# VHH binders against Protein DOG1-like 4 (DOGL4), part 189

Target 1, 232 residues: Protein DOG1-like 4 (DOGL4), of Arabidopsis thaliana (Mouse-ear cress) (q84jc2)
Amino acid sequence: MSKMRNLVEEKFLEFYESWVIQLELYLHQLLIAHNNNTMSETELRHLISKLTTHHKAYYTAKWAAIREDVLAFFGSVWLNPLENACSWLTGWKPSMVFRMVDRLRKSRVVLVEAQVKKLEELRVKTKFDEQKIEREMERYQVAMADRKMVELARLGCHVGGESVMVVEAAVRGLSMGLEKMVKAADCVRLKTLKGILDILTPPQCVEFLAAAATFQVQLRRWGNRRHYVTHS
Short names: E, the ipSAE of ESMFold2; O, the ipSAE of OpenDDE; V2, 0.75 times the mean of E and O plus 0.25 times the DockQ between their complexes.

## First folded at step 18 (VHH)

Design zi6 (from zi2 with S31D; framework vhh_7z1x_3; at its last look DockQ between E and O 0.92; V2 from the best seeds 0.84)
Fold by ESMFold2, look of step 18:
Structure zi6 (fold): chain B 232 residues (1-232), chain A 122 residues (1-122)
Amino acid sequence: as target 1 above (232 residues)
Amino acid sequence: QVQLVETGGGLVQPGGSLRLSCTASGFTFSDYYMNWVRQAPGKGLEWLSGISRRGSYTYYADSVKGRFTISRDNAKNTLYLQMNSLQPDDTAVYFCARYSGLEGLTPSFDHWGQGTQVTVSS
């Protein structure tokens, strides 16, 4: 079955493809900086700044797009089925980024005790914020299911007209609620990223950003090399 | 076969302007992310700019940001680079290149033009 594209989906598809290509170019620079000890601290901070600006640009574009059509971000046309299946509220799960931090601790780049303690505090805060959002999503889903069940029972039991206004209000409420939750999740993602980069030294930030970009790129490549599983 | 042909290079004074063109043939131009890359004498390749398939999103290296503008005209199968405020260190051969994805984790460009010489001198 063909999926229809609207204007929001067409525009964001072009944006996302170019954004990922630029991320791939930055990843190359990160890997050079990580593998070769030839860059000054000033150069490393500049590269880190470019990466953070690039990530913020993604959210700027995303938040503009979700204001017009948040549903486009659930089962996105610019992601392959594997990428979509791995998404948590339209993006990477904030607490999962600490798996990449754990890999840094196993590498030759050592974290000092003060950094480890601050990262553990941030991990706990991130999990707490994440769980709050999950509880809000559950409450929203229950409320929507209960409301829809009542509407379905009414339509099945009554002869007469239906209320277009009631259906339109429910659809608007769904979209507004989802937009709020997606933005809340994105704020946790940005706060977690900023927190990690504030704790790490510039060489450690380069290694972390390289690991994060590598994961995103590899997930996309792996999903594109196999036929997609049909969802029902 | 796939061809990319750059034109518009030449000699220019410091502070001057120049517009490069890259005419594409042998493929669907509007399906590709396109790039400008340069090579100064005795130096390696330097990526300068890239542009999305429809032209809506552009990216620049810091060395040229604010001075150079990438654009495309998909109806004419042509990529452009407007270069302003040229400096002697902008002297290089300028190439257009088609992005083809990663080989391993290394960006790969599968088709290049022959290049056009830009010389900035007093």
Scores: ipSAE 0.735, ipTM 0.905, lowest interface PAE 1.3, mean pLDDT 86
Fold by OpenDDE, look of step 18:
Structure zi6 (fold): chain B 232 residues (1-232), chain A 122 residues (1-122)
Amino acid sequence: as target 1 above (232 residues)
Amino acid sequence: QVQLVETGGGLVQPGGSLRLSCTASGFTFSDYYMNWVRQAPGKGLEWLSGISRRGSYTYYADSVKGRFTISRDNAKNTLYLQMNSLQPDDTAVYFCARYSGLEGLTPSFDHWGQGTQVTVSS
């Protein structure tokens, strides 16, 4: 059943598609920078800044959209099933990036002891923040399931004008709570990303960002392939 | 057959303006992310600008940001590039290109126009 995409979904779909394409273009630049090692530190920092700005733009757009319809981001129509399955509170799980860093360390990236220590501290903090949000989410879900969902279910059985208003109010309440949690999660993402970039050298940042972008676009690619195979 | 045809190029003095157009045919124009790319003499291809399918979102290279504006009219199957404050370094052949996805990890454009020459000279 082709769920009629609401306006928010349609707009964000367009945004996300374009944003991903731009990310792919940036990824290409990152890969070139990484492979050629010909870029100056200034140039690398500029490239890093571009990527950072690009990511910030995503969250700016996201936050604007979730103000209108946060529910659209739970089961995002602009993501494939695999991407959605890998999502934690409407995005990437912050702690996952440390696995990426670890992978980089095992490859060619040499981190000094001071960097390693700082990264570990950041990891611990990030995990703590994730857990905190998860606990809040659980509390929220329990609270909502017990009271509001029952009310909604009851109201859904009585199709009347007043019932619609009550349902709308209930949905709004739910949405507000979800919005807060999503924003909190996004803040952890942004803080984590910033933290990592602050610890790494410019060349390391480029490598990290390239790896992150690669992961994202590959995930999308793989998900799309699977989707086409299952529906063909 | 997919076709892209650029027009609007020419000779302009430094500080001048030009508006390029790219007319698309042979495909559903509104389904594709469109781009402007240029190639200066002796240089490689440089991506300049991209625009989303509906035209609501645009992106620019640093080299042209604040000076160039990409737009599209899907009803007319036309892509535009408004170029202001042109400099000699902007001298190049300008192409419109249709984005087609990634080949490996490399962005790919599957269709290009023939290009239009832009020359900025005093």
Scores: ipSAE 0.881, ipTM 0.961, lowest interface PAE 0.5, mean pLDDT 92
ESMFold2 (binder alone), look of step 18: mean pLDDT 91; pTM 0.917

Design zi8 (from zi7 with E103Q; framework vhh_7z1x_3; at its last look DockQ between E and O 0.84; V2 from the best seeds 0.82)
Fold by ESMFold2, look of step 18:
Structure zi8 (fold): chain B 232 residues (1-232), chain A 122 residues (1-122)
Amino acid sequence: as target 1 above (232 residues)
Amino acid sequence: QVQLVETGGGLVQPGGSLRLSCTASGFTFSDYYMNWVRQAPGKGLEWLSGISRRGSYTYYADSVKGRFTISRDNAKNTLYLQMNSLQPDDTAVYFCARYSGLQGLKPSFDHWGQGTQVTVSS
């Protein structure tokens, strides 16, 4: 079922497609760095910085687009159904990134005790920030249900400009509340990413970023082959 | 039949400028992410720049950022590369290329032009 595309959706579709292609190019560089034991620390830090900047550019573009239409980000036309199904407040649930860290620890990435302790502290902080947002969402949904009942009753009983203005105010209130919660979730996502990269060494950061980018790229490719393949 | 044709190459002095064009036919140009890639003598392919379908978002390799500008005119089915501050290291054959997805985990380009030679020498 195709969603109607407005200007915000068309602009962000174009952005996201190009952003993912550039992520694929960076993934190629990460995989070379992963397989090259002699790459200098300066070269690794430069690549890590490019990935960090690329992720920040994503949020910069997203926050500009959300200001115009936050609802476009719930059931996004630029994501396939599998990607949309994995979304929590328009993105990956912040704490889920630690599943990637755990998987790397079980495979080949060796962490010293000090790093493990710092990662666990970050995991706890991220989880509590995440739970705070979930509690705010719950309170918002209760308040929204109450306002929706009032609006439905008034819409059924009134004719004229007053009913239109009340509906418009309710929609603006919903949108502003959602904007705040999405931005809060994005801030937790970005803070968690930066925290992980600060704890890991440069080679470990390359491993982590490669794994994360691989998962994101493959999830999109897998979902496209199941749901959107029109050129097979 | 997909066709990409590069023009605008030539010989320039160091510090000079050139504007490359790539005219596309045989496909809906405005549906594709488009790229410039070069190959210097005796070297492999180097991706330089890419541009989104409508031209709103552009990306550059470090080696050319700030000196080269990618653009497109979808009404003319043409991709451009404005190259400023050219140096002998920029001597190469320049190709336009159409992004086609991934081969494994590497970005893949399924159609290329035959290339245009750019030579920077005193």
Scores: ipSAE 0.723, ipTM 0.903, lowest interface PAE 1.2, mean pLDDT 84
Fold by OpenDDE, look of step 18:
Structure zi8 (fold): chain B 232 residues (1-232), chain A 122 residues (1-122)
Amino acid sequence: as target 1 above (232 residues)
Amino acid sequence: QVQLVETGGGLVQPGGSLRLSCTASGFTFSDYYMNWVRQAPGKGLEWLSGISRRGSYTYYADSVKGRFTISRDNAKNTLYLQMNSLQPDDTAVYFCARYSGLQGLKPSFDHWGQGTQVTVSS
């Protein structure tokens, strides 16, 4: 279990590092597109597609990894403490993106009434879905804090032979539930992202994606700086 | 001293293939995300491909996707670019570049090779 976990972590760490770098490259393209306004709608849509594909690739990799060890994603070693602290069920909180949209609206993005209405509807739905998952998580946590967890803890103190098998079984059970919840959360993320992109115009999509990417890479940067300062 | 040295460039006919190599020295090669970038005459720099530290994950620009393959041998401190189905538009100086992170919001590369000329012409 430990070896498998380590392997999963190492592999995903490499993946995530490379994925983030690629995101940074895409961000640069988004910013250029946004600032110059020289790109055609077709070109913008292509750029948007590249980003969406990139995000899909992340979840594909993630889901493959969580199948092997979902626990690795709780306290992800590939994230800094700040990133982890800002994580909701192993990723960004879906409802957060609406705040980002609101910020864009206050800046340069002009949304028509129809878009605003659709975004609000999506916001309500997203929040509902988040809450549903949170309730499920709470229920799960309560359920896990029962006899099984106590037994697991006891067995952990006496690891050997048959005890190892029991512990492994318990961990597997726990993992299955967590995996389900993580996938559910990811689905809400993907649905929310798609929903927003479907509402926005291509130029607005580019701006939104740029803002999202910027937030992500800045969060990482800030977290890394803080981490180094506290440990120096 | 950090050094990157590209080799393998040359003249090739359309539809031909070339394999570029970049030999790294002066740093721990396996710790860095490596890239291929090119510059065509009169054009700006174009990012082509990137590869993760261990070589397990690769990325490509649309312009070269399906034709070019990036790889690395960390034991040899060497980065490779297999270029197939070369076209005249691929004529450029090709550089290997070490990724160094963001400066502001702009991706940066802190070390480049001298470049190797690739000319695709009938």
Scores: ipSAE 0.892, ipTM 0.967, lowest interface PAE 0.5, mean pLDDT 92
ESMFold2 (binder alone), look of step 18: mean pLDDT 91; pTM 0.919

## First folded at step 19 (VHH)

Design ct11 (from kh13 with W99S Y107S; framework vhh_7z1x_3; at its last look DockQ between E and O 0.70; V2 from the best seeds 0.00; counts 0 for: pae E 2.2 > 2)
Fold by OpenDDE, look of step 19:
Structure ct11 (fold): chain B 232 residues (1-232), chain A 122 residues (1-122)
Amino acid sequence: as target 1 above (232 residues)
Amino acid sequence: QVQLVETGGGLVQPGGSLRLSCTASGFTFSSYVMSWVRQAPGKGLEWLSGISGSGSQTEYADSVKGRFTISRDNAKNTLYLQMNSLQPDDTAVYFCATSDEDKGDTSEFDHWGQGTQVTVSS
């Protein structure tokens, strides 16, 4: 059964599809840069900047969209079920990226002691921030069964013009809390990403970004194949 | 099995033009981003250009921007690189490349052709 999409969903779907494709284009650059290690530091930094700008663009678009309809991101129709299953508060879980770094360390990335220490500190901080957000989310979820939800439930039994307005207002109220949580989570994501990139050397950054991009792209590919999902 | 075959290389004078082709087989061509890469003698690999599956999005390295144009014909499973205003520094083996959707590793491109030699010389 086809799900009806609202305007926010449709627009963001288009955006995201294009964004992922662009990410893959950048991924090719990252892979080549990593393979040859022939690029200058300046060139590498430029490439890193390109990727960071791309990621920032995603959150800019996301935050604009969630202002209109944050609930769209809790359905995320632009993602396949596998992608959705891997989502934490409408995106990647910040602590997950440290596992990626660990994987790189086990493979070919050599970190100095100072970097390892900083990464561990960042890991602890990130985990703390995640837990804080999760606690807030839990509180919010429990609180959702409050007066507003009761009102919504009551109104749900009646169909009328005035009722629609009241329901919309109630939903907006609920959405504001969700938006706050999503933004908080995104801030942790961005902070974590920045933190990692600040700790790593430019070549290591390229490798990390390549791994992250690959994971994202492959997750989408695998999910699409598994569920026979085609997007535009 | 994925196969990529590059053609169109040759000897050309400075300021000249060449059009490279890459014929793909063994995968759904239109579903994958494709790139051109080159390797000059004694140098490492250099990414030149990339194009989305549909062809709607493209990227270029600064070294070739304004001179090279990437395109594709999905009906023919062919990738193209139009190279104009060629310079001696463009002398290299040119490869088309793509990533493997089944690979979980991020270390390298998974699929390359044999390459085609481009020589720019007076």
Scores: ipSAE 0.852, ipTM 0.943, lowest interface PAE 0.5, mean pLDDT 89
Fold by ESMFold2, look of step 19:
Structure ct11 (fold): chain B 232 residues (1-232), chain A 122 residues (1-122)
Amino acid sequence: as target 1 above (232 residues)
Amino acid sequence: QVQLVETGGGLVQPGGSLRLSCTASGFTFSSYVMSWVRQAPGKGLEWLSGISGSGSQTEYADSVKGRFTISRDNAKNTLYLQMNSLQPDDTAVYFCATSDEDKGDTSEFDHWGQGTQVTVSS
């Protein structure tokens, strides 16, 4: 028998499956829009708004779920192994999205000099924010190790309910710290997404969102197709 | 070889109804998100509606929401579009379409039907 899902994992698995299916439905709409210059700016912005709302809904659901059980998101049961291997703090590394922008520039999208400059500034800012989070995570890990050593030293002098209370407090502290770091990473992801969409024109935003949705859908399809289920 | 074949088009009066069918072969129909797309004379393509592989989730363009209903029968490999309250602006060639999940690039619809003509006029 393999590990069993708890209620948090089951609820988020159902949400995620439905969320990816809806993303595929939006992808079909994006595919027609990106190959078609007949949509008005209003229509394009409406479609872009649907996609941004859909992505915000993912994070809203995720943040509610991590409040209940942040550890469920490290090695998530709703992600296949390929999706999990691409994870940095429970999601796609924020700066990786610029590789997609670079690919679009090579094949489909022409950017004006002002856009290129703003995108490079955003790329630098995003990498800086990533490095700040990585240093904060490292400090958290060191601080938790130091705190554990101090509390283990105190436990070495006592036997009883105090050791249970100290362990429970340490576990709660770990969970709160991980939740804080995951939310920080998600905020960088959202800020980077919003920054890119603010720099690009509406037709360019449709191209970008189509490419991003294609990548997410393909990553799930490829990972699911090649996933070998083993039971233990 | 993948085939998508639309049927059910024709001439109908304003306010009338029509049901389109799309019969699929050559791929695992139930695994694909399917879409209906139309092209009016001299106009670009317009996405109308999509449906998940299982049929559990649907989406509609604002222009047809409330008038058109997408459905599928996976046992018969058939996609449907029920069109009610048809108006002259609905005159177009109607296509069913999907993306090929094996190509590693789904930035285009890869499989299209031949289309079926719908004409709404007095």
Scores: ipSAE 0.524, ipTM 0.841, lowest interface PAE 2.2, mean pLDDT 81
ESMFold2 (binder alone), look of step 19: mean pLDDT 81; pTM 0.814

Design gg1 (from gf5 with D109E; framework vhh_6qgx_2; at its last look DockQ between E and O 0.92; V2 from the best seeds 0.83)
Fold by ESMFold2, look of step 19:
Structure gg1 (fold): chain B 232 residues (1-232), chain A 124 residues (1-124)
Amino acid sequence: as target 1 above (232 residues)
Amino acid sequence: QVQLVESGGGLVQAGGSLRLSCAASGFTFSDYHMAWFRRAPGKEREFVAAISWSGGNTFYTDSVKGRFTISRDHAKNTVSLQMNSLRPEDTAVYYCAAGDELYMPISAEEYDYWGQGTRVTVSA
């Protein structure tokens, strides 16, 4: 079985494959920095900036592609089924990143009292913003269901060019709503990441970014091999 | 209209102090990292100090550590550079910069907005 790809999907698939390869190269650099106690603060800050610039490049490309076809990001052809199943509004769930921070605290990262207080404040704000988006998505789903039911009933009773135009307008309206919600979710993701990196020290930022990159790379590798898992 | 306006430059004797100020307008001040860069005559622009959007993260070039202090005031939308124990090699035009990167930059190309600069001259 071969899937149809439009131009947006083909271009983003090519971009994403290259983007992940570069992320894996940055992960290598993060792991070297983690094991190298002689790196200067300036060197660590430059490495962290390379990672954050790489992440911004992803969102720049994503937002351009969403402008043309937001639906491509719901069940994406450049992601395996496991990666798609783990998505919350086309990306990682903002509140879940704090579980990664919590795990690092218990195992490897020592945080001072001031950092803990700032992280808790950010966690509360992130959850609040996340909840607002979830409520808006629920309202969108209800509106979509109501509008689709009405238009399908009208289409079934009447066949003509004006009915097609009304359906096409409704689809465009739904796509615009999805674009807004995906961008809002991405903004929460970016603000959360920006906040975490501001609170952590440069060595702690390297450890956090390494953990995040490792998770993303492993999700891709395991998902690509899921089909071959058997019991013996 | 985004605007960064520096003030507080002047002539000072070695060992003296100056306080530079930068008034910011036309953007959400609390979302932006702020930095000071300087350009000495005949030299390239160099990083001096930065303070993150929240104020919780600061970084200084080695030559000014312990002598300069960057701070920001979200109520007044200003960033300041307190310069103590000034040396003749601190003589430069000082520029205020603002950037909206995910991580507080220390490279000039990552800052979006720049002031016109204020001249600091430190005499021997």
Scores: ipSAE 0.731, ipTM 0.880, lowest interface PAE 0.9, mean pLDDT 86
Fold by OpenDDE, look of step 19:
Structure gg1 (fold): chain B 232 residues (1-232), chain A 124 residues (1-124)
Amino acid sequence: as target 1 above (232 residues)
Amino acid sequence: QVQLVESGGGLVQAGGSLRLSCAASGFTFSDYHMAWFRRAPGKEREFVAAISWSGGNTFYTDSVKGRFTISRDHAKNTVSLQMNSLRPEDTAVYYCAAGDELYMPISAEEYDYWGQGTRVTVSA
């Protein structure tokens, strides 16, 4: 059954498609910068800033959309099944980026000891924050199961205007909780990214961002191909 | 209310030194990149130096490299610019700026808050 998309989903889908196109353009620029050691530090910093601004714009749009319908982001219709499967609380898992950094270290990227130390500290902090959110999510889920969902189920058995209002209120309450958690997760994502970019040199940032963007783009492409083959 | 208040400007002879300070309030200082910009008479505002939110990263315009040092104090919510070996071409109004971008910006449009500026005059 074709899932009927609501207005929030439709709008965000359009936004995201455009956003991804722009991301691919930045990726191309990053790859050029990576392969061409002729770019000045100033030029690299500008490129990094443009891309990071692009990322910030995504979250701005996301948060606006979440205010309207946070549930739309749980099972995002603008993502393929593979992308969704790789999502943690409606986005990438913050601790995953450290794996990317580790890959860089195995490549031509040389990190000094001070950077390694700072990255490790950041990793620990990020993991701690992730766990905190996960615990909160678990608490929330338990609460939902024990209280709200039961209430909703009970109310759902009644057909009437008042019952509908109560159900809607309950759903709103649940949504607000989810919104809070999603925002918290996004904050951890942004803080983690901000931290990594602060630790890395401009060339290293370019390498990291290129790797991240490549992963994102390839994940989308591969997921789309698979989905098309299985559903064609 | 967000405030950035610059101080330390003045008249100095060529080869002299000045230390500019900017006191920040009204926002979470530790989350913001800080920068100094300057506007010389008849010229546009230009980037001078920036320091990342953590203080772990700095960047300078070429003309001030080796002469200027930007630093920040999280305890006092201040950012400073130590200016050594001053030249007449350094004469300008110096502005403190704060930005919360993911990456430390070097463009003026990427900074959110600005001070009123402090005048630095370097005589020949």
Scores: ipSAE 0.882, ipTM 0.954, lowest interface PAE 0.5, mean pLDDT 92
ESMFold2 (binder alone), look of step 19: mean pLDDT 85; pTM 0.869

Design gg10 (from gf5 with D109Y; framework vhh_6qgx_2; at its last look DockQ between E and O 0.93; V2 from the best seeds 0.00; counts 0 for: grease 24.21 > 24.2)
Fold by OpenDDE, look of step 19:
Structure gg10 (fold): chain B 232 residues (1-232), chain A 124 residues (1-124)
Amino acid sequence: as target 1 above (232 residues)
Amino acid sequence: QVQLVESGGGLVQAGGSLRLSCAASGFTFSDYHMAWFRRAPGKEREFVAAISWSGGNTFYTDSVKGRFTISRDHAKNTVSLQMNSLRPEDTAVYYCAAGDELYMPISAYEYDYWGQGTRVTVSA
């Protein structure tokens, strides 16, 4: 049964499609910048700022949307199954970006010791924050299972006006909790990204962002191809 | 209420030094990039220097490189601009700015909060 996309899903899908197109454009610019050693620091910084602003715009849109329907982001219809499978609390897992940084280190990018140290500190912090969120999520899930879900199940057996109100209240409560978790996760993502970009030089930032964007775009492309093959 | 209050401006002779200070309040200082901009008479506002939220990254316009130093104090919620070897062309109103972008911006439109400015006059 084609899950009828709700309005939030439809709107965000449109937004996301446009957002991805713009991301691909920035990716192209990043690749050019990476291959062109003639760009000034100022130019690189401007390019980085444009892309990071683009990322910020995504979260602005996301947060607006989750206020309306946070559940839409759990099983995002605008993502393919592969993208969804790689998602942690409705987005990329913050600690994953350090793997990208590690790959950079194996490439032509030379990190000085001070950068390495700072990156490690950031990694530790990021992991800690991830774990904290995961623990909170677990706590939340347990609490919900013990109280709200039981209530919902109980009420689901009694179709009445009062029952509907209680169910709605329970769902609202659940949604509010999930929203908080998603926001918390997003904050960790943004903080991690902000930290990495602060540690890296502008050329390194360009390379990192290019790698990240490439990964995102390739994940989408590959996932889409697989999805079409499976359903053809 | 967000406030950025600049101080330290004044009249100085060419070759002299000034230290500008900006006191920030009303927002989480540690999350914001800080910058100095200036506007000379008859000219547009231009970027002078920026310092990242952590203080680990700085950037300067070419005309002030080697002469100006931007710094920040998280304990005091202040950003400073040490200006050495001042030139008449440095004469301007200097503005403190704060921005919460993911990356330290160098464009004025990317900064969210602005001070009232402090006047720096460098005499020949």
Scores: ipSAE 0.884, ipTM 0.956, lowest interface PAE 0.5, mean pLDDT 92
Fold by ESMFold2, look of step 19:
Structure gg10 (fold): chain B 232 residues (1-232), chain A 124 residues (1-124)
Amino acid sequence: as target 1 above (232 residues)
Amino acid sequence: QVQLVESGGGLVQAGGSLRLSCAASGFTFSDYHMAWFRRAPGKEREFVAAISWSGGNTFYTDSVKGRFTISRDHAKNTVSLQMNSLRPEDTAVYYCAAGDELYMPISAYEYDYWGQGTRVTVSA
């Protein structure tokens, strides 16, 4: 279904456009570092830190936006909460990052046995945390459906100020619950990234971040190309 | 309340050794990268060494590589800096720092919590 924008979503989309443009600039630096074997460890670490600071800025902006109106990030959550769950709480599924690491192992990155063991342990923990969030999401969807039914029933009773207060309380409860779940999902994403970067060497981190940035930039380019094709 | 308390500074003759310790409290120690920075008289604060939240990643500034060793003890919530083969150029106030960035930082502005410092003086 089509999605209607509001002020909070519009502001975040403007931020995101600028954020991806800056990510593309960092991608160029990562590709230079990947091609230049004479770059010092200090220089590589500074570059990695610029990328990770950029990623933290994304979540800082996102969390500020969802605090203003988390429902703006979901479609018709009242009518179709199960479809919202397919987008996995407003972002990428944390375990998908390991597909990127696996791809790099096959073509570029040579990992020692100790690194492989640590990555597998992290993959298991990430999957466990994902499943925990999925169970919480399912419980929340049931509770949300129950609250929707209560809201509709109370509106039918035609109770003035008390009906408004009950509806407002239910909406606050939904918003707080959704905000908690989105933040929990983002924390799993951040912990997984933090763990991967700690296990990899600085050159391996550059390769990983370059692959991640390439994917993100291509996703933006694909969306922009589709937009031009469908408009023009 | 977050607190970092350094200890172990003092006066040492060139070629000697000191072990600095930093006791951490008020945050989940295992989530934080730990680092040592130093400030020599009249100079800007400079990076010395860092150890990642897990302990698996360490980094040293070139002038201390092979002489200094950073370590952390998750049971005691402490980070240590073993300083061997000390030189007069190592004379400074040494600061313990903690940060929860996604990647272990080596720049001072990326660390959120700081100790008050411990003075190390290395005599010729």
Scores: ipSAE 0.738, ipTM 0.888, lowest interface PAE 0.9, mean pLDDT 81
ESMFold2 (binder alone), look of step 19: mean pLDDT 85; pTM 0.867

